# Ledger of designs, part 1: VH-VL binders against Small ribosomal subunit protein mS42

All scores and structures are predictions.

Target 1, 220 residues: Small ribosomal subunit protein mS42, of Schizosaccharomyces pombe (o74379)
Amino acid sequence: MSFQQRFARALDVGYKNFLSKDAVRNIFAYDNHLRGLVQKECKIHQTPYRVPSDLMVQSASDPARANLFNYSSQLVNHDFFFSGLISPERPSADADLGAINLKPGIDASFGSFGELKSQMVDVGNSVFGDGWLWLVYSPEKSLFSLLCTYNASNAFLWGTGFPKFRTNAIVPLLCVNLWQYAYLDDYGLNGKKMYITKWWDMINWTVVNNRFQATRIESL
Below, numbering starts at 1 at the first letter of every chain, in headers, positions and changes, except where a header shows other numbers; antibody chains are not in Kabat numbers.
F, E and O stand for the ipSAE by ESMFold2-Fast, ESMFold2 and OpenDDE, each averaged over both directions (binder to target, target to binder). V2 = 0.75 x the mean of E and O + 0.25 x the DockQ between their complexes.
[cut] stands for letters that were removed.
The coordinates of atoms that the task and the answers printed are left out; those that the model quotes come from them. Centres of patches stay.

## First folded at step 4 (VH-VL; framework fv_lacutamab)

Design g10 (from e8a with heavy chain R102Q S104D)
Fold by ESMFold2-Fast, scan of step 4:
Structure g10 (fold): chain C 220 residues (1-220), chain A 121 residues (1-121), chain B 107 residues (1-107)
Amino acid sequence: as target 1 above (220 residues)
Amino acid sequence: QIQLVQSGSELKKPGASVKVSCKASGYTFTSYAMNWVRQAPGQGLEWIGWINTNTGNPTYAEDFKGRFVFSLDTSVSTAYLQISSLKAEDTAVYFCARDTYQYDYGAFDIWGQGTTVTVSS
Amino acid sequence: DIQMTQSPSFLSASVGDRVTITCRASQSIDSYLAWYQQKPGQPPKLLIYAASSLQSGVPDRFSGSGSGTDYTLTISSLQAEDVAVYYCQQSYSTPYTFGGGTKVEIK
C-alpha cells in the first residue's frame, strides 16, 4: 500500500487537536515531492528504485549519494512518525496501560511517563534548527534515552552510517518531526513546545510497546 | 542488440577460486546496475547482490558476504563475480542481469546466458 | 527478509486452458513484483514488472494482478511454447527474493 493510502484518513480529516488537515496535506505534499527526488537520484546513481528504508541504508556511507540518503531518510522518518500515531478520531490512550512492557524501563530511565513527556517537550523545544527527536532503546545497556538527529538524519543508523558496521546499535521506538513544515502552519515559529505537548496525546503506545517487544526476541 | 555475454563453464576443486565474467553490449554500461543471481542444480533462483556500475560500490545478500566479490572493468563494459575458497555447495549456474531504471521497479530485463560452475574433487 | 511463497509448485494443463499462478509475500511489497519465465537451458525472461505491466515483446495472453501481499500471474490461453518454470520476485527491499517456482507442463 502507498504511504498516502496507508494514512488516507489523516489526509482526509487531520488529527483533531494536533495537526490540521492542511498541515497533514502539506507534509504529504512534501513527502510526494521527496519521492520524485528519490527517483531522480536513483537514476543518477544507478540505484534501482527501492523501498526508502533500503535506499537510506545503502546510501548512508556514500558521500556521492548524500542527496539520495537525505531524501530517502526523510521518507523513512515520515513513515515512522505517522505509524506511531493513533488513527484520526480514535480516543487517546494512557501510556501506562498501552505501553505495559515499556513501563518498567521508562520508570527506571526517566522516573515516569509524565517525566518522559516533560523531558521530550523540553529537549524538543531546545532543538536548534530542523530535525527529529527520538525515544531509543539500547538492548546492550537495557536503557531508554532521548536522541536528537538533525535535518534528515535518523536514529536507525545512529553511530554507524552503514549496516555492516552496526553492532549493539540503539533501536528507535518513537519519534516526533521537528521540522518547521510539520508545525509552522498550526503552531507558528515559536510553537514547538505546544506542538510536542499535543503530539504526546496522539502517541499510539501499543505500537511503541510492540516495537520494544520486537527488540527482545533473539534471532535463534 | 542489447545483450549480456558470460564466460564459459568452469570445473574447479574445493578450495580453488573462480572468476566469472559478464560482458555488456548494446547499451551504456554505467547507466544500469548489474545483479548476480545463483541457481543450484534443479533449484530456484537466489539473489546474490548487485554492483553500481558507475561507482563500483557492491551490495551483497547476507549469505554471500565474504567469499563472493563483485568487480568491474568499465573500459570493456564487463562485470565480474569472484568466488574464493570454493565449496561443493557453490555448484550452480551463475547469472548476471541488469536492472532497468525506466520502470522504477527494479525488474531484471536483460540476463546473461549463465555460467555453470561445478565444484568437485 | 521478505519471504515469497509461490503456488502451486507444479501444474499440468491443456493447450488453450487458463492458467493461474499465485505468489504471496510475507509483508506488503506495494506492487514491487516481477514475473519471470525460464525454459530448460535458458536464462529467465522478464514477463511482468510492477505487478501488472507487460514487458515489451511478451504476448498479451500473459497478465499480472494483485496488490499488498497477494499477486497472480495468469496465462489466458496456454500454448505449447509456454512450458517453463515461472518465478515471482519482489524488489521492494533487499535482499531481493524469488518465489520457489511453478513448473508448467502440457498434459
Scores: ipSAE 0.000, ipTM 0.429, lowest interface PAE 17.7, mean pLDDT 85

Design g11 (from e8a with heavy chain S104E)
Fold by ESMFold2-Fast, scan of step 4:
Structure g11 (fold): chain C 220 residues (1-220), chain A 121 residues (1-121), chain B 107 residues (1-107)
Amino acid sequence: as target 1 above (220 residues)
Amino acid sequence: QIQLVQSGSELKKPGASVKVSCKASGYTFTSYAMNWVRQAPGQGLEWIGWINTNTGNPTYAEDFKGRFVFSLDTSVSTAYLQISSLKAEDTAVYFCARDTYRYEYGAFDIWGQGTTVTVSS
Amino acid sequence: DIQMTQSPSFLSASVGDRVTITCRASQSIDSYLAWYQQKPGQPPKLLIYAASSLQSGVPDRFSGSGSGTDYTLTISSLQAEDVAVYYCQQSYSTPYTFGGGTKVEIK
């Protein structure tokens, strides 16, 4: 399914108390623009069109395809951000269920969910310029941690797929979009802290837990 | 690798009870909801309900409230469906199915092989 | 409850034919729709999720489309092994509901 089809309701009504429909439309317009740029770069470099995640991986080690990497990475980041949110029309009590399973690990790594929230708000608010804030998991260390990436960079390539990205074997579980186009319309230049605070209430912890459990199964 | 294995067929008389098991393997049992679906002979699929494998909280479709009870034994990654006061119309194949993508996709990606329950005198 | 109306209930086609099955919801389900294939004596098998996403391991002759209330499963070139009953299912809200099924047979 296309990105816009999967999140059509958010495009129509926004996320109540978090992102207006205009803000969502602006993000989706940019997403669509990036898809056009991806197609253009694929033609320039005679690269077969693939889903963004494949293009991102294939272009990651090629400086000549830096634009293709940046555009594809940003599309992957958009998908990861929106797929981690509770549906705007279908709020679900079950979205919080994954938090129960995650609690022992979150408590061990951050002290509490409240402390994790506080750290994400403070760390995210301190990011200078555009980027992404990630909650990641290290299977080797059995630790949850926060990671900042800048511009179109991502947490997906910090695994073992490419030697130069193997500084830490981590699995991304959750992210928040800290580019100005994501929060400017609803929160203003000085509203990043409130944006992240409101984003916290929209996290689908069942999705986060499913991502966490997938890494455990693959390690066995 | 990922499997749901159900208990064997049951032949019961009206008024009896039956307990069907569904044993999960190859994944973290408590990370995915378990759904129950029935199929009467020659008929289509009918959703009975789901159980939250982490909390044990069940949700039943209206037609199945009362006589149908979901339960879990998380220590052995097993879900159970118990039907009390069996009626002839309960004759069906009962399936368990894993719901991985409820909020993203809402699809049952792994199914048990089914347990046939026959209610006759 | 959301009602899922599936059509046709039965179709007979030749190997190589393009087959189309439709599913209509009584209200918008925002693409929270899956398609399943069920062969005699077997449990259903997931083919398509989120209306148009192909499940891993499923042949690319299967595709899904649609939005809102109207959805379609297409088999671009029917094969003998595709003889089965096909079901749509909404997961937009509980109770989850299935279409009545479409039995596909070879002529």
Scores: ipSAE 0.000, ipTM 0.431, lowest interface PAE 14.7, mean pLDDT 85

Design g12 (from e8a with heavy chain Y103W)
Fold by ESMFold2-Fast, scan of step 4:
Structure g12 (fold): chain C 220 residues (1-220), chain A 121 residues (1-121), chain B 107 residues (1-107)
Amino acid sequence: as target 1 above (220 residues)
Amino acid sequence: QIQLVQSGSELKKPGASVKVSCKASGYTFTSYAMNWVRQAPGQGLEWIGWINTNTGNPTYAEDFKGRFVFSLDTSVSTAYLQISSLKAEDTAVYFCARDTYRWSYGAFDIWGQGTTVTVSS
Amino acid sequence: DIQMTQSPSFLSASVGDRVTITCRASQSIDSYLAWYQQKPGQPPKLLIYAASSLQSGVPDRFSGSGSGTDYTLTISSLQAEDVAVYYCQQSYSTPYTFGGGTKVEIK
């Protein structure tokens, strides 16, 4: 199903107490603009149009296709961000069930979910300029950690979730969009800390756990 | 429909052991963590620890490590608290309590009725 | 361990009064705070979770507020059935810790 179709309800009503309908519409308008830019770059570089994740991987190490990488990476990041949120319909009673399975690892890495939240708020608020904050897992170290990426960069380059990157050291589990277009309308230029605090309440931990459990299957 | 039913009161001598049960019904047992809380006569609430009902892994508060042991029988949706080498200061009401579906907030939405354990000669 | 200091330890008020109970954590607990009501011979009942979220089935005269280290439970119009001991509890870090309790009585 398309990005727009999967998140049509968010576009209609927003995320209560987190992102207004207008903010969501502006983010989705930008997403559509990026898809047009991807099509343009594919034509320029004579690259067959594919899903953004494939285009991102194909262009990642090619300086000549930096624009294609940036646009496709940002689209992948948008999808990962929104798919980690509780649906704007009624919140699922099951949204936090995944936290039970994540708790031992989160406690070992950060001390508690409360400490993880505090660190995400502080680290995210300290990001200068536009970027993304990620919760990642290292199968090698059996450790959860935080990673910042700037502009359209992503944690997938170092993740083990893509077949082309099987030697990568980290797997992305969760991210928050720290570009101004994500929070400016609802929170203002100085509202990044409150934005991240409100975002925390919208995390679908069952999705995060499903992503984490996938790393175990891949290790077989 | 959702409820936690605990075993009946116990009278024990110092040095004995006691095993308190907590039977869950009306929900999927392994989808919620189980906590144990103690309340001594006339005193407040004290968290003993929790057990992951999916993995069986327990976590104990420091003061309760050693003599207090959590266990499960998932086939009958029951959690157990065993206290060995009972002392007079173990006299209390022991509650089991389920974490809410918002596990990350650690609030207990369903509680057992409590099991009174009295340790005296 | 995070220490939870609850005040007052006892209060007596009239039916219809606005009652406030405060809870102070020894460090920031970032709204990982629940409030419970316990009546004699009964287990505690969850009233508020995440500092300000009302548990389903709880009368809306109960509300929670606060952030950082300072939290408040408010009963906007005290009823006779609200006679109980009230406890706050942090879940920011293990071990989870409870406040000392506030006994509420009718004058």
Scores: ipSAE 0.037, ipTM 0.619, lowest interface PAE 6.6, mean pLDDT 87

Design g13 (from e8a with heavy chain Y105F)
Fold by ESMFold2-Fast, scan of step 4:
Structure g13 (fold): chain C 220 residues (1-220), chain A 121 residues (1-121), chain B 107 residues (1-107)
Amino acid sequence: as target 1 above (220 residues)
Amino acid sequence: QIQLVQSGSELKKPGASVKVSCKASGYTFTSYAMNWVRQAPGQGLEWIGWINTNTGNPTYAEDFKGRFVFSLDTSVSTAYLQISSLKAEDTAVYFCARDTYRYSFGAFDIWGQGTTVTVSS
Amino acid sequence: DIQMTQSPSFLSASVGDRVTITCRASQSIDSYLAWYQQKPGQPPKLLIYAASSLQSGVPDRFSGSGSGTDYTLTISSLQAEDVAVYYCQQSYSTPYTFGGGTKVEIK
């Protein structure tokens, strides 16, 4: 099912108290523009059109395909961000699982969910320029941590840069879009802290919990 | 219907042990944390701790470490609270309670009816 | 531990009155606060979670507000069935702690 179809209700009504319908429409318009750019780059490089996550991984270590990487990575980041939010129509009806499996690890790594929220608000508010803030899990270290990536970079590749130089030993669990196009219209240039605070209330912890079980970039 | 059904009241002497059960029905047992809360006669609510029903890992408030032990039998969707070396001050109603799902971990949406434990000579 | 202070401990009001109960945390709990209603001989019932979110099935005369350290439960038009003890509870950090309770009675 297409990105727009999967999130059609959000496009129609927005996310109450978090993102207006106009903000969602603007983000989706940009997402659609990026898909056109991906198709263009695929033709230029004689690469068959694939799902963005496959294109992102394949292009990640090839400087000649930096545009294809950036566009496909941003599409993956958009999907990860929106799929981590509760449905605007049916927030309480959607969850079969809560954050139960996350609580011991969150408590051990941050002290509490409240402390995690405070750290995400403060760290995210301190991000200079455009980027993404991630909650990640390291199976090797049994540790949850926060990671900032910039521009279109992502946590699927162990931070920023190319997989060839970085061991991918983390599982991304959650992200918040810290590009100005995500928060400017509803929150203003100085409203990033409130934006992240409101975003926290929209997190689908069932999705985050399901992602926690994954140990590979291709799994959720 | 979603329910938590607890075992019946217990009358014990100091030094004895008691094991309170809390049987869940109407939902996936391992998808929600189980909390234990006590209420002494005429007093307010006091949180004892919680157990992860998927992993079996317990977390206890400091005042309840040692004598209080949480356990599970996932095959029958039941959580247990065992109190050893009972003291008169353990006299209370003990509740099991399910965490609400989704967002604010730590709000309890479904409660057992309570089990009265009376410790006297 | 985070200490939760409720006020008043007791209030008596008439049917139809607006009732306000306050809860103050010893440190910021960032809206990780729930409100419960407990009637004699019954377990507590969740009314509000995340400081301001109404639990499904709870009458809309109940509302929660507040942030940081100060939180409020409001009953906009008190009904006879609302006679109970009300408790706030923080879940910002373990151990979770409850307020001392507010006993609400009809005059």
Scores: ipSAE 0.006, ipTM 0.524, lowest interface PAE 9.7, mean pLDDT 85

Design g18 (from e8a with heavy chain Y101V)
Fold by ESMFold2-Fast, scan of step 4:
Structure g18 (fold): chain C 220 residues (1-220), chain A 121 residues (1-121), chain B 107 residues (1-107)
Amino acid sequence: as target 1 above (220 residues)
Amino acid sequence: QIQLVQSGSELKKPGASVKVSCKASGYTFTSYAMNWVRQAPGQGLEWIGWINTNTGNPTYAEDFKGRFVFSLDTSVSTAYLQISSLKAEDTAVYFCARDTVRYSYGAFDIWGQGTTVTVSS
Amino acid sequence: DIQMTQSPSFLSASVGDRVTITCRASQSIDSYLAWYQQKPGQPPKLLIYAASSLQSGVPDRFSGSGSGTDYTLTISSLQAEDVAVYYCQQSYSTPYTFGGGTKVEIK
């Protein structure tokens, strides 16, 4: 399905108490703009790849394709961000189910979900300029941790996040978009802390757990 | 209908053991943590610990480590609290309570009716 | 351990009165606070979670507020059926801890 089709309800009604429908529409307009830029870069570099995740992987090691990497990485980041949110049509109780399985690991790594929230709000609020905040997991260390990436960078490749690429790989589980275009409309330039606080209540922990459980299967 | 049904009251002598059951119905048992809470006669609520219903791993408050043991039988959606070497100060109503771990913020939304355990000679 | 202090321990009010119960944590608990109502011979009933979110089925005269270390449960218009003991509970850090309770009676 297209990006817009997968999140059609969010475009229609927004995310109550988190992102207005206008804010969602503006983010999606930027996503569409980036897709046009990707198409232009694909023509310049005559690449056979078309899917953003493939383009991101294939451009990551080539400094001549920095623009293609940046644009495709941002598209992958958009998808990961929205896929981690509770759908406007889904009950919040369904999203809580995954938190049960994550609790022992979150407690071991951060002390509690409350401490994790506090750290994400503080770390995310401290990001200067544009970027992304990630919750990541290290299967080798059995440790959850926070990672900041800037501009269009991501936790998938530069953190060795792709399955089976390297020993000590980190795996991204969750991210929040800390670019100004994500929060400016609803929160203002000085509203990043409230934006992250409201985002916390929209996390689909069942999705986060499914991503975490996939790392367990891959570790076998 | 979501409910937790606990076993009946128990009268025990000091040094005996007791096993309280808490049977869940109306939801997926392994999708919610189970907490145990104690209330001594005329007193407030005291958290004993929780058990992960999916993994079976228990976590106990420090004052309850040793004599208090949590266990599960997932085939019948039942959680158990066993107290060994009973003392008079263990006299209390014991509640099981369902927890959603995160955005109910560890709130206990469904409670068992309570099991009264009386320890006397 | 995080200590939860409730005040008052007892209050007596008239039907229709606005009632407030305060809960103070020994450290910031970042809204990881729930409020429960317990009637004699019954288990506690969840009223408020996440400091200010009303549980489904709970009358809208109940509300929660606060942040950091200081939290308040408000009953905007006390009814006869609200006679009970009220408890706050933090879930910011284990062990989870409860306040000492507030007994609410009608004058």
Scores: ipSAE 0.042, ipTM 0.623, lowest interface PAE 6.7, mean pLDDT 87

Design g2 (from e8a with heavy chain Y105L)
Fold by ESMFold2-Fast, scan of step 4:
Structure g2 (fold): chain C 220 residues (1-220), chain A 121 residues (1-121), chain B 107 residues (1-107)
Amino acid sequence: as target 1 above (220 residues)
Amino acid sequence: QIQLVQSGSELKKPGASVKVSCKASGYTFTSYAMNWVRQAPGQGLEWIGWINTNTGNPTYAEDFKGRFVFSLDTSVSTAYLQISSLKAEDTAVYFCARDTYRYSLGAFDIWGQGTTVTVSS
Amino acid sequence: DIQMTQSPSFLSASVGDRVTITCRASQSIDSYLAWYQQKPGQPPKLLIYAASSLQSGVPDRFSGSGSGTDYTLTISSLQAEDVAVYYCQQSYSTPYTFGGGTKVEIK
């Protein structure tokens, strides 16, 4: 299914208590604009059109295709952001119910889910300009941490520019979109803290838990 | 079990001082701001101020500056409210309440049971 | 200081009724608004934070809505256990301020 088809309900009704229908529409309009730019860049560089994650990886080390990287990376980040949210009209879920395998690690790294939430709000609010806040896991250190990336950057390729494409250094588990187009319409210029606070209640902890469990299979 | 347990009721004469305690358990004391709220008999809620449990820095509402003093003993996870030169209008139930210090939304999720302070001759 | 005007001051309704309580701020508070329930002899209990986020453990019949200066707490189907005084509270700026309270009773 296409991105728009997968999230058609969010386009139709928004996310209650988090993002209005108009805000979702604006984010998806930007997403569609980026897809058009990706198609244009693929044509210019004679690159076969692929899923955005493949295009992102393929272009990451090529300065001649910086635009293709920037556009495809943002599409990957959009997908990761929306895939981490509960479906529109679903009730908010308690983190402990969805994050059963994740909870011991969160408690060890942050003290509690409440403390993680507090740190995400504070760290996210401190992001200057446009970017993304990530919850990441390091299998090597067995620790969870927070990571900020800016503009089109992402946690999938963070720290991998030299040497080319290190894998498993960190694993992204959760992401919130901190570009102004994501929160300005519903939350205003001073609304980043409230936006992140509302986003927290929309996290699909079952998805986050499953992403974490996938890292453990490879670490065995 | 996360809880805040406050000291027992106090009966004081005008001009005396009182020190109310609020002991936290079940969480990291220094990760959450502690707020103080009062409620006069038959009246609504009134915010007194908050104290940063990590730094010890207090913030008071204007009406409570001077006679009201917040303090901490982090070794026993306890916050204190001291009221000096007690007046009859200080008669109230005093609550401590937890807010997240790293992002103080001013939403208080855990409350003490309250300490009744009565000021009479 | 930001003044919080809460209405009505008193409400009597039947079990199963939809109950709404409103809270108006003297200036925009950008959804920095919490709702509390207080039963006699007990401390307040947090129901809603950030205007519309339901606190863990609170029944889903409680909901909050609003933006800017105007906010509403709704109880979709009033239960006998919901008899209490309800307070709104802003945290947009210090001093934090509470509404005057709404006493909800069963008729």
Scores: ipSAE 0.000, ipTM 0.441, lowest interface PAE 16.4, mean pLDDT 84

Design g21 (from e8a with heavy chain S31D R102S)
Fold by ESMFold2-Fast, scan of step 4:
Structure g21 (fold): chain C 220 residues (1-220), chain A 121 residues (1-121), chain B 107 residues (1-107)
Amino acid sequence: as target 1 above (220 residues)
Amino acid sequence: QIQLVQSGSELKKPGASVKVSCKASGYTFTDYAMNWVRQAPGQGLEWIGWINTNTGNPTYAEDFKGRFVFSLDTSVSTAYLQISSLKAEDTAVYFCARDTYSYSYGAFDIWGQGTTVTVSS
Amino acid sequence: DIQMTQSPSFLSASVGDRVTITCRASQSIDSYLAWYQQKPGQPPKLLIYAASSLQSGVPDRFSGSGSGTDYTLTISSLQAEDVAVYYCQQSYSTPYTFGGGTKVEIK
């Protein structure tokens, strides 16, 4: 299922009180443009077309394929961002089981969900230039923390998370897109703080918890 | 209809133990945190803590650690508050409350009717 | 712990009056505030969450406002059934804490 098909509702209606449909359309247009660039880079480098996550991993350490890495990484980041959001239809959020399960760990790491929100707003607002803000988990430290990556960089390649059974890995659980194309239309150049504040209300904590629980799988 | 029904009033002597129940109906029990709140006679509301209804993991406010124990029986959608070594200062109405917004804003949308616990010699 | 201070502790007003209750946090709580109504012999009822969001089924004469450390519950036109004790509550950090309450009575 294509990226546009998976998030068709967002493309049609936007995210009420967070991202206008025009903002979503601009992001999706850019996503589609990046997919064309990936296809072009695959032809140039004689690389078979694969899903963006595979291309990202395969090109990560090859300076000759830096463009392929950047484009595929940004596509992976887009998918991770949108898949972490509540449906644009805004289901009445009766059950948020994910937040219940995460609360002890969030409390231990940040003091509360409120403090996590405050830190994400402040850290994200302080990011200079374009990038991504991540909530990550360290199994070794049993600690949730915040990580900033710049341009098209990502938290998936931080540490040793890709090899199976590596306890020193950090695992990304949630991210927010801090590129100007994500917030300029709706929030303006100086609107990152309000953008992140509104984004907070759209987080699907059940998805975040499912990602967290996946870190608990010892054998795969 | 969504409802929390608590057990009846209790009269206990100092040093005794009490177990208050809170039975949920009308929703999936394990999808919502259960909070416990105390209200002493003529006084305001005090948060005791919460329990994760899916995992059974409790979190207690510092003043309530030790003698206060949360537990669950998910097969009957019931949460329990047990208080051991009862003191006169434990005399209060104890409420259970469902937490719909604890993740973002920590608001209690459905409350039990309250259980009066009286500790006297 | 975050301390929540409500004022006034008691107020008496006439039917139709605009009533204002204030709640002050000892530190910024970034709109992590709820308001509850409690009538004698009943459990509290949620009125407002996230400082300004009206709970489903609550009359629109109730509204919440504020940010940072200072928050307000307003009843635009007091009705006889609004006689109750009102509590604010912060959920910015654990332990969650309640204000001391405001008893509202009709003159």
Scores: ipSAE 0.007, ipTM 0.527, lowest interface PAE 9.9, mean pLDDT 85

Design g22 (from e8a with heavy chain N54D R102S)
Fold by ESMFold2-Fast, scan of step 4:
Structure g22 (fold): chain C 220 residues (1-220), chain A 121 residues (1-121), chain B 107 residues (1-107)
Amino acid sequence: as target 1 above (220 residues)
Amino acid sequence: QIQLVQSGSELKKPGASVKVSCKASGYTFTSYAMNWVRQAPGQGLEWIGWINTDTGNPTYAEDFKGRFVFSLDTSVSTAYLQISSLKAEDTAVYFCARDTYSYSYGAFDIWGQGTTVTVSS
Amino acid sequence: DIQMTQSPSFLSASVGDRVTITCRASQSIDSYLAWYQQKPGQPPKLLIYAASSLQSGVPDRFSGSGSGTDYTLTISSLQAEDVAVYYCQQSYSTPYTFGGGTKVEIK
């Protein structure tokens, strides 16, 4: 299913109290524009890869492919961001598997989920220019931490997000899009703190928990 | 259908040990943390700790470290609270409660009926 | 530890009255607060989670509000079956702590 098809409901109605449908539509229009740019770059570089995650990994260390990296990385980041949000039609209370496996580690690393939220708001607000804020996990160190990346950079290549580059490194669990195109329409230039605060309430902790549990299967 | 059923009341002498059980049904046992809460006669609620039902890792409030031990038998969807070297001040109703952390910000949505532990000489 | 101060410890009101119970945390708990109802001989029952979200199956006369350190449980029209002890609880950090309870009786 295409990116647009997988998130069609969000495109239709937005995310209540977080992102208007117009903001979601603008982000999706930009995503579609990036896909056109990726196809252009693929022809220029005669790459055998077609999937954004493969293109991003393949182009990461080559300055001659910087455009291909930037466009494909941003597409991967969009997918990860939206995949971490509760659907616009929230599940019933009994459907949630919870942050159960995350809770001990989050409490140990940050003190509580409330403290993690406060740190993400403060750290995210401190990001100058465009970028992404990530919650990451180090299986080797059994440590949760926050990571900022700028422009189209990502936490996947610093870690183990893709099989062919999986080593003893960090694994991204959650991210928030801190590019101006994500928050400007609904929150304004000075509204990053409110945007991140509202984003927090939309986190799908079941997804985050499942991403964390996957690290246990692969590293333990 | 979702319920937690605890073992029956216990009358023990000081220095004895007690093991309270909490059997879960109607949901996937390992998907929710289990909390233990104490209520002394005529008093309020006091949190003892929680156990991760998937990993078995416990977390105890400081006042309950040492004599209080959480354990699990996932094959029968049961959590246990063991109290060793019982003292008169351990006399209380002990509740198990399911944690809805990811959805309800750590609220306890399902509770056992309680197990009364009386310690007297 | 985060201390939860609940007031009043006791209240007596008439059927149909609006009842308000307050809970204060010794530090900000960022809406990691639940409200429970306990009747004699029964376990506590969850009423409100995340400070203001009504638990499924709970009558809509119950509501929660507040943020930071100050939280309130409101019963908009007290019914005879609402006679119970009410507790607030923070889950912002371990150890989780409960308020001292508010005993609600009908006049």
Scores: ipSAE 0.000, ipTM 0.440, lowest interface PAE 15.3, mean pLDDT 84

